VHH binders against q84jc2. Designs and how they scored, part 234

Target 1, 232 residues: q84jc2
Amino acid sequence: MSKMRNLVEEKFLEFYESWVIQLELYLHQLLIAHNNNTMSETELRHLISKLTTHHKAYYTAKWAAIREDVLAFFGSVWLNPLENACSWLTGWKPSMVFRMVDRLRKSRVVLVEAQVKKLEELRVKTKFDEQKIEREMERYQVAMADRKMVELARLGCHVGGESVMVVEAAVRGLSMGLEKMVKAADCVRLKTLKGILDILTPPQCVEFLAAAATFQVQLRRWGNRRHYVTHS
Key: E = the ipSAE of ESMFold2; O = the ipSAE of OpenDDE; V2 = 0.75 times the mean of E and O plus 0.25 times the DockQ between their complexes.

## First folded at step 15 (VHH)

Design lg15 (framework vhh_8fcz_2; at its last look DockQ between E and O 0.78; V2 from the best seeds 0.81)
Fold by OpenDDE, look of step 16:
Structure lg15 (fold): chain B 232 residues (1-232), chain A 126 residues (1-126)
Amino acid sequence: as target 1 above (232 residues)
Amino acid sequence: QVQLVESGGGLVQPGGSLRLSCAASGFTFSDHHMSWVRQPPGKGLEWVSGISGSGGQTTYADSVEGRFTIIRDNDKKMVYLQMTSLKTEDTAVYYCARFPYSELWEYLTSGSFDYEGQGTQVTVSS
């Protein structure tokens, strides 16, 4: 059976499908730029800027959507099961990108000692930030058996106007906490991405972004094939 | 077997226009984004423009933005590049390229870009 979707889910699904297509178009450009080294530094920086702008657009849309229904992102219908399984607090886990950088280092990317040191520092910082958010999430999850949740559970057995209002209030309370955590996680993602791009040279940035986009696209394709899911 | 056949190139004066065509076969055309790339004399390949499988989304290199238009016809399995206000720096062999879903990791790691077409020569000269 197909999951019933609310308006927020439907809107974001449409947005995300378009966003992914645009990412793939950019990826094609990135791959060609990466493999042929034909672009000037200025052109590379512009390309990097285009990609960063594209990513920022995603978070702009996401944050607008989570203000309406953050719960939609904890069962993201626009993702396949594999993508969802790999999600950390409604997105990619920030520390994962360092594995991508490591892979690049083992291939064609040569990092100078100063870059390696900075990346290590950033990795450590990112991990600490992740852990901090995880602790908050744990605290939130442990606190679920509070009065509001108990009331929500109780009212779930009833239908009525007043009950609906109480349930709505309880859900709002829960959603506010979740929204804060999701935003915090997204901030760590954005900081990490910015940090990496600030450390890498423009050609390295292009390679990194190509790798990241490739991984995202392949993960989606693998998941769709494995679970017989078709997206736009 | 994937086949891409480019045509429409020629000699034009600066400020002129050309329309390139690419005929595609050997794959599900509508499921793949298509791009135009070009190789200027003595230079490597550079990306020019891309269009989504459905044709609903397009993107352009800064150097051609506002001058070139990429279009596709999925019924005919064709992709086009309308070029206007041509400049001498647009002189290149133009190739049609399929988005390489099955070859993404290879493209990422090999350091090379493979294309199937012969290309079409565009020369902009006074």
Scores: ipSAE 0.868, ipTM 0.954, lowest interface PAE 0.5, mean pLDDT 90
Fold by ESMFold2, look of step 15:
Structure lg15 (fold): chain B 232 residues (1-232), chain A 126 residues (1-126)
Amino acid sequence: as target 1 above (232 residues)
Amino acid sequence: QVQLVESGGGLVQPGGSLRLSCAASGFTFSDHHMSWVRQPPGKGLEWVSGISGSGGQTTYADSVEGRFTIIRDNDKKMVYLQMTSLKTEDTAVYYCARFPYSELWEYLTSGSFDYEGQGTQVTVSS
């Protein structure tokens, strides 16, 4: 009630609610699978493929939506405040998933030396890609500040329709720059996810996917409960 | 306080049909996704099918897709599993289960599944 939704936000809210429900249905299947030895390797690979496809569907919908309104993803109406506070460039930080792999190694998942080496190489590549995006974000922020200063100086010299056009151009420039950075971050997220799933065995992939989905569902649930209690 | 009571199992011939029922109580039924899981003789649990709280979304294990249909009735607090084209491999005790929102971390870390109901036996045999 404190903020009106635009059409992009309304459409993506409906998509996201449905997407989370399907993730929860897959999570129940993952939880049974990871606690039992009842699925063939073919069945495990198909379940992993369903989860991969489900995550790719999220990004397909997101990329369509950011073309219309990227700013909707910087404080999303479909996320609670805790979920929004945990965002890095409109999503989970790619290197964060290695914390989940580390936790699984401590309790359930045994990795061979070759897997550990490959995961460390992927962690380094992921951190490098994150740092590149962060440097690009810094350059973008400086360029936007410089452009705003030039535009403000020009506005101070003239009044009228030119001022409106300068503001519209600045907003368009901001949106295009943010779209590029968000998509770049999402590509790192997808490459990291696929890289982890390629290194892990099918049973280990099920463990990882179960943990990742559990974290996402519980973060949402925990943030909703705290928000409700605090404001009610 | 949570109670799930499965029924409708029995002995059938291959190619036959059965409809399993699950009566739920002790929780807000429409807030929870529901699943059917089964335990074949001498084996661990196998997830069969799931349905969202509203009933608008369903998913099926590869082994049963196209043969089984999960249905829910939120007014009666019931979940059903309509089974057709039954095979000997479908022989198992069938349990219904609610999505374990409050036990997710425990379930993930414990490596154990706790049955909420007694289950219903399905035996497919010539």
Scores: ipSAE 0.786, ipTM 0.928, lowest interface PAE 0.8, mean pLDDT 83
ESMFold2 (binder alone), look of step 15: mean pLDDT 83; pTM 0.846
OpenDDE, look of step 15: ipSAE 0.005; ipTM 0.246
ESMFold2, look of step 16: ipSAE 0.774; ipTM 0.925
ESMFold2 (binder alone), look of step 16: mean pLDDT 83; pTM 0.849

Design lg16 (framework vhh_8fcz_2; at its last look DockQ between E and O 0.92; V2 from the best seeds 0.79)
Fold by ESMFold2, look of step 15:
Structure lg16 (fold): chain B 232 residues (1-232), chain A 126 residues (1-126)
Amino acid sequence: as target 1 above (232 residues)
Amino acid sequence: QVQLVESGGGLVQPGGSLRLSCAASGFTFSDHAMSWVRQPPGKGLEWVSGISSSGGQTTYADSVEGRFTIIRDNDKKMVYLQMTSLKTEDTAVYYCARFPYSELWEYLTSGSFDYEGQGTQVTVSS
């Protein structure tokens, strides 16, 4: 009788809770590492590899889950409302990550001119890829509106099981298109992350990964604190 | 007032064992992940191990994996580091840390780590 999370949502909630806890533990490691100028380049690259592997594991699990229920990733049960409000196509907006780099430059990270030029080129490419996905999503939404008009007309002309089959086929088509767009957005996220890590030196990569993890942990903490306040 | 009190250090021979303790007070202990960090002589701080707020997940530096075990007792507000197969490179002052969530961004941008306790000395020597 009551609303329930489906099996995909329950499984991914368990995965995500474990995944974000591990991210917090890596954050502790990153915060210590960013102050340790005695770490070798090999040690720094190994830590960076742990973080990139952790992020890849997230997308591996996500892509398996969206095959079964892409809609679960729009308004996700494993995220608090603040985290959901900050989402662009089920995740962080790729172009916004460059604000993190800009903030680090104001406080701690010194970039040489060659790095600044490469980062600006990447920022432009990231924005272009982002806009391409947004245009494709808009075309999809227009097609959905036209499909809904056809479905309403068919429903009005039919009284039985044929109308249910047509609606179910339309819903499957909608989900497949949305899955494709979410995967495209995730690919832009991964390309942007890789691009930044390729431009930065290993110590700078540690700073960037620490800042990114800090933002994610704080967003989760702040959003969860709000929920605690609303329940006295 | 937040307090972390480390204890259990001492002098041991290579291959020996020690158990470090950290008593926590002044914050909601069960809400925070905890870490052990160490400062070897003449080197910067090294992260050693971390444990989730529930105790269900642990992570270790490669150099201590398989030799050290982090555990916590949320009822007693304690975190421990069980150290075995100790090596001379494990010689350091050991601290526990929680990284206060309200100060994370300032810590990251300032680059300073402020100890919340005095630490406990571990010396591994023949």
Scores: ipSAE 0.629, ipTM 0.868, lowest interface PAE 1.6, mean pLDDT 83
Fold by OpenDDE, look of step 15:
Structure lg16 (fold): chain B 232 residues (1-232), chain A 126 residues (1-126)
Amino acid sequence: as target 1 above (232 residues)
Amino acid sequence: QVQLVESGGGLVQPGGSLRLSCAASGFTFSDHAMSWVRQPPGKGLEWVSGISSSGGQTTYADSVEGRFTIIRDNDKKMVYLQMTSLKTEDTAVYYCARFPYSELWEYLTSGSFDYEGQGTQVTVSS
């Protein structure tokens, strides 16, 4: 049975599908640029800017959506199970991108010592920020689970017996906390991405962005393939 | 076997128009975004235009924006590039390109991309 989708889910699904399609088109550009040593720095920077703008658009849409219904993002009906399994607080785990950089370093990307050092510093900081968010999330869950979740569970068991308003209030309370956490996580993602792009040269940025886009596109395709095989 | 066959190139004067065609076979055409790329004399390969698998989204390089139009026909497995207001700098061998999803990482890591087509020469000259 298809999951029931609310309006926020439907809208964001449409947005995301379109967004991913556009990402694939950008990927083509990135892939070509990756092997074009005749492109000027200006041209590369322009391409990078297009991609960064595209990513910013995602978060703009996301933040608008989470303001309406943050819980929609904890189900993420627009993602396949594989994509969801790889998600951390409704998105990619910030520290994961460093593994991608490491993989690129083992291939064609040559980083100078200064870049390596800066990346390491950024990695440490990113991990710290991730942990901080996780701790806050845990604290939130502990605090809320005893009170709000129990209340919600209790109210849920009494169909028609409890005030809908009380339930809604409880859900709102939970949602507010979750929204804060999601935003915090997104901030770390954006900071991390910016940090990496600031450290890398334009050609390296193109390669990194290509890798990231490739990963995302392939993850979606693989996940969709598996999902269809399993449910067909 | 994947095949991309480009055609429609030729000699044209500045300001002229050409329509390139690409016939695709050997893969699920409707599942792949397609691009046109070109290689000017003495330069590297540059991306020109792309179209989504469904044809619903298109994108263009700044240098060709407003002058070129990419279209696809999934039933015929064709991709087209309508070029107008051609400039001398548009002179290049034009290739139809797909990126096999299974080989994207290899492309990224090895830097080798096998273009399945022979390309079509576009020469813009007075």
Scores: ipSAE 0.855, ipTM 0.948, lowest interface PAE 0.5, mean pLDDT 90
ESMFold2 (binder alone), look of step 15: mean pLDDT 80; pTM 0.828

Design lg17 (framework vhh_8fcz_2; at its last look DockQ between E and O 0.84; V2 from the best seeds 0.74)
Fold by ESMFold2, look of step 15:
Structure lg17 (fold): chain B 232 residues (1-232), chain A 126 residues (1-126)
Amino acid sequence: as target 1 above (232 residues)
Amino acid sequence: QVQLVESGGGLVQPGGSLRLSCAASGFTFSDHAMSWVRQPPGKGLEWVSGISTSGGQTTYADSVEGRFTIIRDNDKKMVYLQMTSLKTEDTAVYYCARFPYSELWEYLTSGSFDYEGQGTQVTVSS
């Protein structure tokens, strides 16, 4: 069924389309860079900085948008159905990136023991934070069900504008709680990304960022080819 | 058959200007982001500049930003690289490249880059 877009969805769709196009251009640069062993450390660090700045810009825009309409980020109109199906609390699952690091280790990336220890520590912390957010979301869903039952009972007893006000207040309360959970999840994503890039050397960071961008671009391309894009 | 034909290279003095051209055929040009890459003598390929499918977004390597401009003409199926303030370090064979959508995983895992054209030589020398 077709869906009408509100202002928040329209604005973020425009932002996201531009953001993904720029990620694609950076990916081409990363692919050339990971094949070139004559690049200077300065060039590598600048490329890494371009990517981290690009990711931070995404979260800056996202956090502004969720203040206006957090629900737009659950089943987003700017993502295809495959991308939405792979989402964990409005984004990539933090623990998933360690599978990417593991695959790079089996291919071309050699890590020293100190790096391996630090990555394992980060993996454990990331998993712990992930599980804590999942438990909080479950508790929130239970509280939401209890609140909805109370509001439904009141709607059965009331007529007029007061019932609408109570429902609107309950929806606003739900939205604020959901914003908190989404931002918490995004903070785990950012801390995990930063942690990985701090542990890896600049050439290793280029390999990791290339792999991460490749997965994102391919997920979008594959899903768009096999599924209809939602329209207003 | 996909073809990219680079031209416009030559010998120039430091501080000079040159415009490279790339003629594309055998694919839907407007569906592909495009880049210029170069291979300096005795070095690996380095990425120079990229341009989105519409031409609305561009990006540049640090070494060329402010001196080079990438432009595309989707009607003529052309990509250009306007080079100014040329330095001896810009001496290289220049290739245009299309974003490898269908071979993205192969590029990532193999580490190889397949040239689609012969390139064009730029030599910056006194």
Scores: ipSAE 0.566, ipTM 0.850, lowest interface PAE 1.9, mean pLDDT 83
Fold by OpenDDE, look of step 15:
Structure lg17 (fold): chain B 232 residues (1-232), chain A 126 residues (1-126)
Amino acid sequence: as target 1 above (232 residues)
Amino acid sequence: QVQLVESGGGLVQPGGSLRLSCAASGFTFSDHAMSWVRQPPGKGLEWVSGISTSGGQTTYADSVEGRFTIIRDNDKKMVYLQMTSLKTEDTAVYYCARFPYSELWEYLTSGSFDYEGQGTQVTVSS
């Protein structure tokens, strides 16, 4: 049975499907640019800018959606199970991109010492920020395991027996906290991405963005294939 | 075996038009986004245009935006590139490309792109 989707889920699903399709088209550009040594720095920067704009568009849409229903993103019906399994607070884990950079370094990307140092500093900072968010999340979860959450659970078990207003209030409270956490996580993602792009040269940025896009596209395709095989 | 056969190239004057065709076989055409790329003389391979699997989304390089149109026919397994207002700088060998998903990492890491087609020559000259 297909999960019941609310309006936010439906809208975001449509958006995301379109967004991923566009990402794949950008990936083609990135892959070609990756092997084109005749492209000017200006051309590369322009391509990078297109990609960054595309990513910004995602977060703009996401933030608009989470304002309406942040809980939708903790189910993420627009993602397959594999994608969801790889998600950290409704998105990619910021620190994972450094592993991607490391992989690229083992291939064609040659970083100078200064870049390596800066990346390491950024890695440390990113890890710290992730941990901070996780701690806050834990704190939040503990705090929510109070009378309010107990009441919510109780009301959830009694269909029609308790005040809908109380339930709604409880859910709103929960949602507000979650929204803060999601936004915080997204900020770390954006900062990390910006940080990496600031450290890398334009050609290296193209490679990095290509790798990231490849990962996303393949993850989705692999996950979809597996999902259809197991549920068909 | 994957095959991409490009056609429709030729000699044309500046301001002229050409329609390129690419016949695809050997893979699930409807599951792959398609692109046109070109190799100008003495330059590297450059991306020209791309089209989504359904054809609902298209993208163009800035240099061809407004002049070129990419179209696909999934039933016929064809992708087309309508070129108008051709310029001398559009002179190149044009290739159809699918970028196989299973080989993306290899392409990214090795840097080798194997063209499945022979390409079609487009020459814009007065």
Scores: ipSAE 0.853, ipTM 0.947, lowest interface PAE 0.5, mean pLDDT 90
ESMFold2 (binder alone), look of step 15: mean pLDDT 81; pTM 0.828

Design lg18 (framework vhh_8fcz_2; at its last look DockQ between E and O 0.89; V2 from the best seeds 0.78)
Fold by ESMFold2, look of step 15:
Structure lg18 (fold): chain B 232 residues (1-232), chain A 126 residues (1-126)
Amino acid sequence: as target 1 above (232 residues)
Amino acid sequence: QVQLVESGGGLVQPGGSLRLSCAASGFTFSDHAMSWVRQPPGKGLEWVSGISRSGGQTTYADSVEGRFTIIRDNDKKMVYLQMTSLKTEDTAVYYCARFPYSELWEYLTSGSFDYEGQGTQVTVSS
């Protein structure tokens, strides 16, 4: 483990801090918008577009950074320990977002039968995609462990040069597999988000985006408070 | 305990300028992002502008971009809104707002925005 942060970590740390600050400001806009029943559909769609563009910018930056160093995203220096502990393959678990929809349905959002049916279909598809990724991750981990163990056993007590190269190859293989799985998880996240926003009406989309941003901001604030108390 | 006091409103002709002030007390001001919101006559609340805790990032509604500037002074616990090129559409009561972290979910689920200040009237006419 190195105490120096590499260039990928430093660049993404600065990006993420700025990105979260901007999300908080968009949250203010969302919180006001969900209380304004006089906004036109055009105004609502523009606000929704600002939020979806902001989320897409996150993934654009993340995918560039993952290409250089996917391991930085496991135990990220830009997330507090609570945020890291809540991660599923470096981000929010796609199926968990439907609990947010369920909460909104019980309080502010009225869904018609057609929307309910489409959301249930999307939930089932999302869960299926998650389970597929989880199975592939398990197979990948087993294959990597078996390959590393076999290679080390065959090298025995040889000179460190050959053992170092075998360990380096195993680490590169782990990184390549993790990158594949993280990108697959991110694609499920984006597909699920798009699917929800396509099913909901523009006012309902504002409610959903406000709830999602609220959760992210709350999680970061709660985790930062716990972090400071624990470390200070 | 918590108080936001808006001031600086008035009657201004189209094209004019005005600077709104918001004095904050009763909470740790530098821990909060701040916004200006407005309520035009007979309409719901409209978000105008926001500023991060440090003041390093600002955002604006499309309708005011390039005409309004949000500024904060954490030492004086003040938020300002510098308004230029005012239009009749800018007529509203203006409020400054904070959204404390402990109340975000309640704001969302309750469906109501509670004013913490009296607001300041801006009227662009004549």
Scores: ipSAE 0.617, ipTM 0.864, lowest interface PAE 1.6, mean pLDDT 81
Fold by OpenDDE, look of step 15:
Structure lg18 (fold): chain B 232 residues (1-232), chain A 126 residues (1-126)
Amino acid sequence: as target 1 above (232 residues)
Amino acid sequence: QVQLVESGGGLVQPGGSLRLSCAASGFTFSDHAMSWVRQPPGKGLEWVSGISRSGGQTTYADSVEGRFTIIRDNDKKMVYLQMTSLKTEDTAVYYCARFPYSELWEYLTSGSFDYEGQGTQVTVSS
């Protein structure tokens, strides 16, 4: 059973499919760059810049889409169930990337003490920001789970005529709040990513980005194999 | 058994052209993005070009952008690299690479990647 998709979902699905394909190609570059240590710092920085630009493009597209229909991202038809299960407020959980860094540290990445300290500081800050957003979300949910939600539910069951306008207004209100939360979460993601990249050396950045891309690609593949999700 | 067999290399003068071919077998070709990488004399491997599974998207290193073209034929399980305006610095052994998904983490953590092909020598010299 395929989910019914709206226009926003369809457009973003197409975008995301293309975006992931490009990510995989970047991954090849990252992997080669990581293992050769033959690239100059300038070349590495350029590659990093390409990746960061690619990620920025995602959020640009996302933000444009959520402006139209933020609710589409809370069902994310372009993601398989596994990907969705790993999502926090329509994306990756910011604090999760530190675990990735930790894993890299246990392998090839050697961080100096100063880097470790800065990463820990960033971790704390990121977690704080996550919690703040979660608290706001809870507050929002509590606030919504009142007369307005009851009314919305009631009207949703008996939508007709004049009730349609009321329902639409209610949904708009809900959507506005959700959009704010999603944007806030995305800001934390972007800040966290930037923070990590600022702390790491160019070679380490390449490793980190490769790991992140690998994780994303593998997660998608694993999820697709298990659930046979079609995104075309 | 996975096999990648590169061919088409040779000696060419600067400004010349070559077309490399890679014959793939032993895996689902259409499920893998493919890349060309090269190893210049005395240097490490460098990425040259990549092509998506369907062939709809391509990417190139800055050093070869506008001069090289990567294409693939999924029916024939072939990937090609058309090289034009060759330069001396393009001299290298060229490899076709698929980067097996199952080995990505190993590649990241161990730093070892076994090129599945023998490569083909490209020499650009006057």
Scores: ipSAE 0.858, ipTM 0.951, lowest interface PAE 0.5, mean pLDDT 90
ESMFold2 (binder alone), look of step 15: mean pLDDT 81; pTM 0.835

Design lg19 (framework vhh_8fcz_2; at its last look DockQ between E and O 0.90; V2 from the best seeds 0.00; counts 0 for: pae E 2.3 > 2, grease 24.8 > 24.2, SAP .711 > .668)
Fold by OpenDDE, look of step 15:
Structure lg19 (fold): chain B 232 residues (1-232), chain A 126 residues (1-126)
Amino acid sequence: as target 1 above (232 residues)
Amino acid sequence: QVQLVESGGGLVQPGGSLRLSCAASGFTFSDHAMSWVRQPPGKGLEWVSGISYSGGQTTYADSVEGRFTIIRDNDKKMVYLQMTSLKTEDTAVYYCARFPYSELWEYLTSGSFDYEGQGTQVTVSS
């Protein structure tokens, strides 16, 4: 049975599909730039700026959407199961990008000691921030397992008439908490991304962004193939 | 076997126009975004334009924006590059390119991409 999608889900699905398509086109640019040693720093920075702007656009859209329905992002109907499985609080886990950097370092990216040090510092900070959010999430979940949730569950099974208002109020309360958590997580993502880009040289930034885009595109493609195979 | 065959290049005066064509075979064309890239003399490979798998989205390098148009025909498995207002700096060998999803990491890490086509020479000269 096809899941019923709400308006927020439908709109964001459309947005995300377009966004990913554009990301793939940027990926082509990044990949070519990655192998072009004749590109000027200005040109590289411009490309980086295009990508960062693209990512900012995603979060702008996301934050607008979560304001309407944050719960939509915990189902994320626009993502395939593989993408969802790799998600942490409705997005990529910030600390994962450091593993990507590590992989690049093992290939062709050469970092100077100062960069390595800064990246490690950023890694520690990022992990700390992730843990903080996770702790808050745990607290939130524990708090939810109280009388309010029981009441919500009870009412959810027998929703009618005046009870709808109570349920809606309860859901709103829950949603507000989740929204805070999602925003916090997104802030860590953005901060981490910015931090990495600030540490890396323009050529390294291009490589990093290419890697990130590659990961996203491949994850989506692989996940889609698998999904079609299992549901066909 | 994947094949990309570029054509339509030639000698043209500044301000002139050319239409490049790329015939694709050996892969699911409609599932892949396509790009045009070029190799100017003495320079590295430069990205020129890209088009989404459906053709619904296009993008251009700043240097060609407003002058070049990328189009694709999924039924014919063709991608085109209409070039107008050509400049001397547009002189290059032009390649159509796909980036196979399975080889993206290899390309990224090895720095080598097998351009499957021979390219087509575009020379803009007075």
Scores: ipSAE 0.861, ipTM 0.952, lowest interface PAE 0.5, mean pLDDT 90
Fold by ESMFold2, look of step 15:
Structure lg19 (fold): chain B 232 residues (1-232), chain A 126 residues (1-126)
Amino acid sequence: as target 1 above (232 residues)
Amino acid sequence: QVQLVESGGGLVQPGGSLRLSCAASGFTFSDHAMSWVRQPPGKGLEWVSGISYSGGQTTYADSVEGRFTIIRDNDKKMVYLQMTSLKTEDTAVYYCARFPYSELWEYLTSGSFDYEGQGTQVTVSS
């Protein structure tokens, strides 16, 4: 079991390191694109498509991995402690992306009133979906603490082969439930991202994607850095 | 003290080839992903290609993919851009760039790009 988890963790660690490195290269593209007045809408949409495809590739790989070991994604070995501390149900919290939009609005991005209204509607829907998932997680935690499930696990040590099959079935059921919750959270993340990108214009999408990638790259680099220079 | 020195540009005919070089100094080269960017005459800055810290991943702009190859040598602190099948549209000043992670928000918010080198001119013309 531990060996199987190690293989899943090793494979996803390799994938994630490569994925984040590629994200940083895309970030270079985004940073140049946001300063390029001569890019056509078609060129901007193609770059946006590269980023959305890159994000979808992450979830494709993640969903394959959680089918085998969903618990690996709770306190992941491929993330530093700062990244793990920012995690909500194995990933970024969906409402966090609206903070990125808000930050951009305070800096350079100007949104028309129709966009602002649509973004607020999406924010409310996203928060509602977040709350539904949080309530489901609480019910799952209660079910995990259910005395019958705990007693069943303890009984597996005392009755032999038939008891092993019952315990294995119970563990599989719990893992399947947790996997479904993680995928539901990921679906909210993907729907929220798509909703934002549909509301924003192509230049605004480039700014948003650049801000999101910047945050992720900085979070990784700051969290991995062990030495700080301080000045008095 | 941080320096990026681009070289290898010149005048070349359409269909020709050039190899650009970028010599890096004043920072830990192997800690940085590197990019080539270009400034065509009278136009905005264009991203051309990028390469990861180790050289294991590369990415190219659509306009140059299949024609250009980015390479790095961490021992020599060099980045190269091998350009083939050159077109008149490739005429530009070419720069290498590293985008330090501590300055990413400034790049995003200021709307300006800080060149660290002088660039090298590539001119594709008959």
Scores: ipSAE 0.524, ipTM 0.839, lowest interface PAE 2.3, mean pLDDT 82
ESMFold2 (binder alone), look of step 15: mean pLDDT 81; pTM 0.834

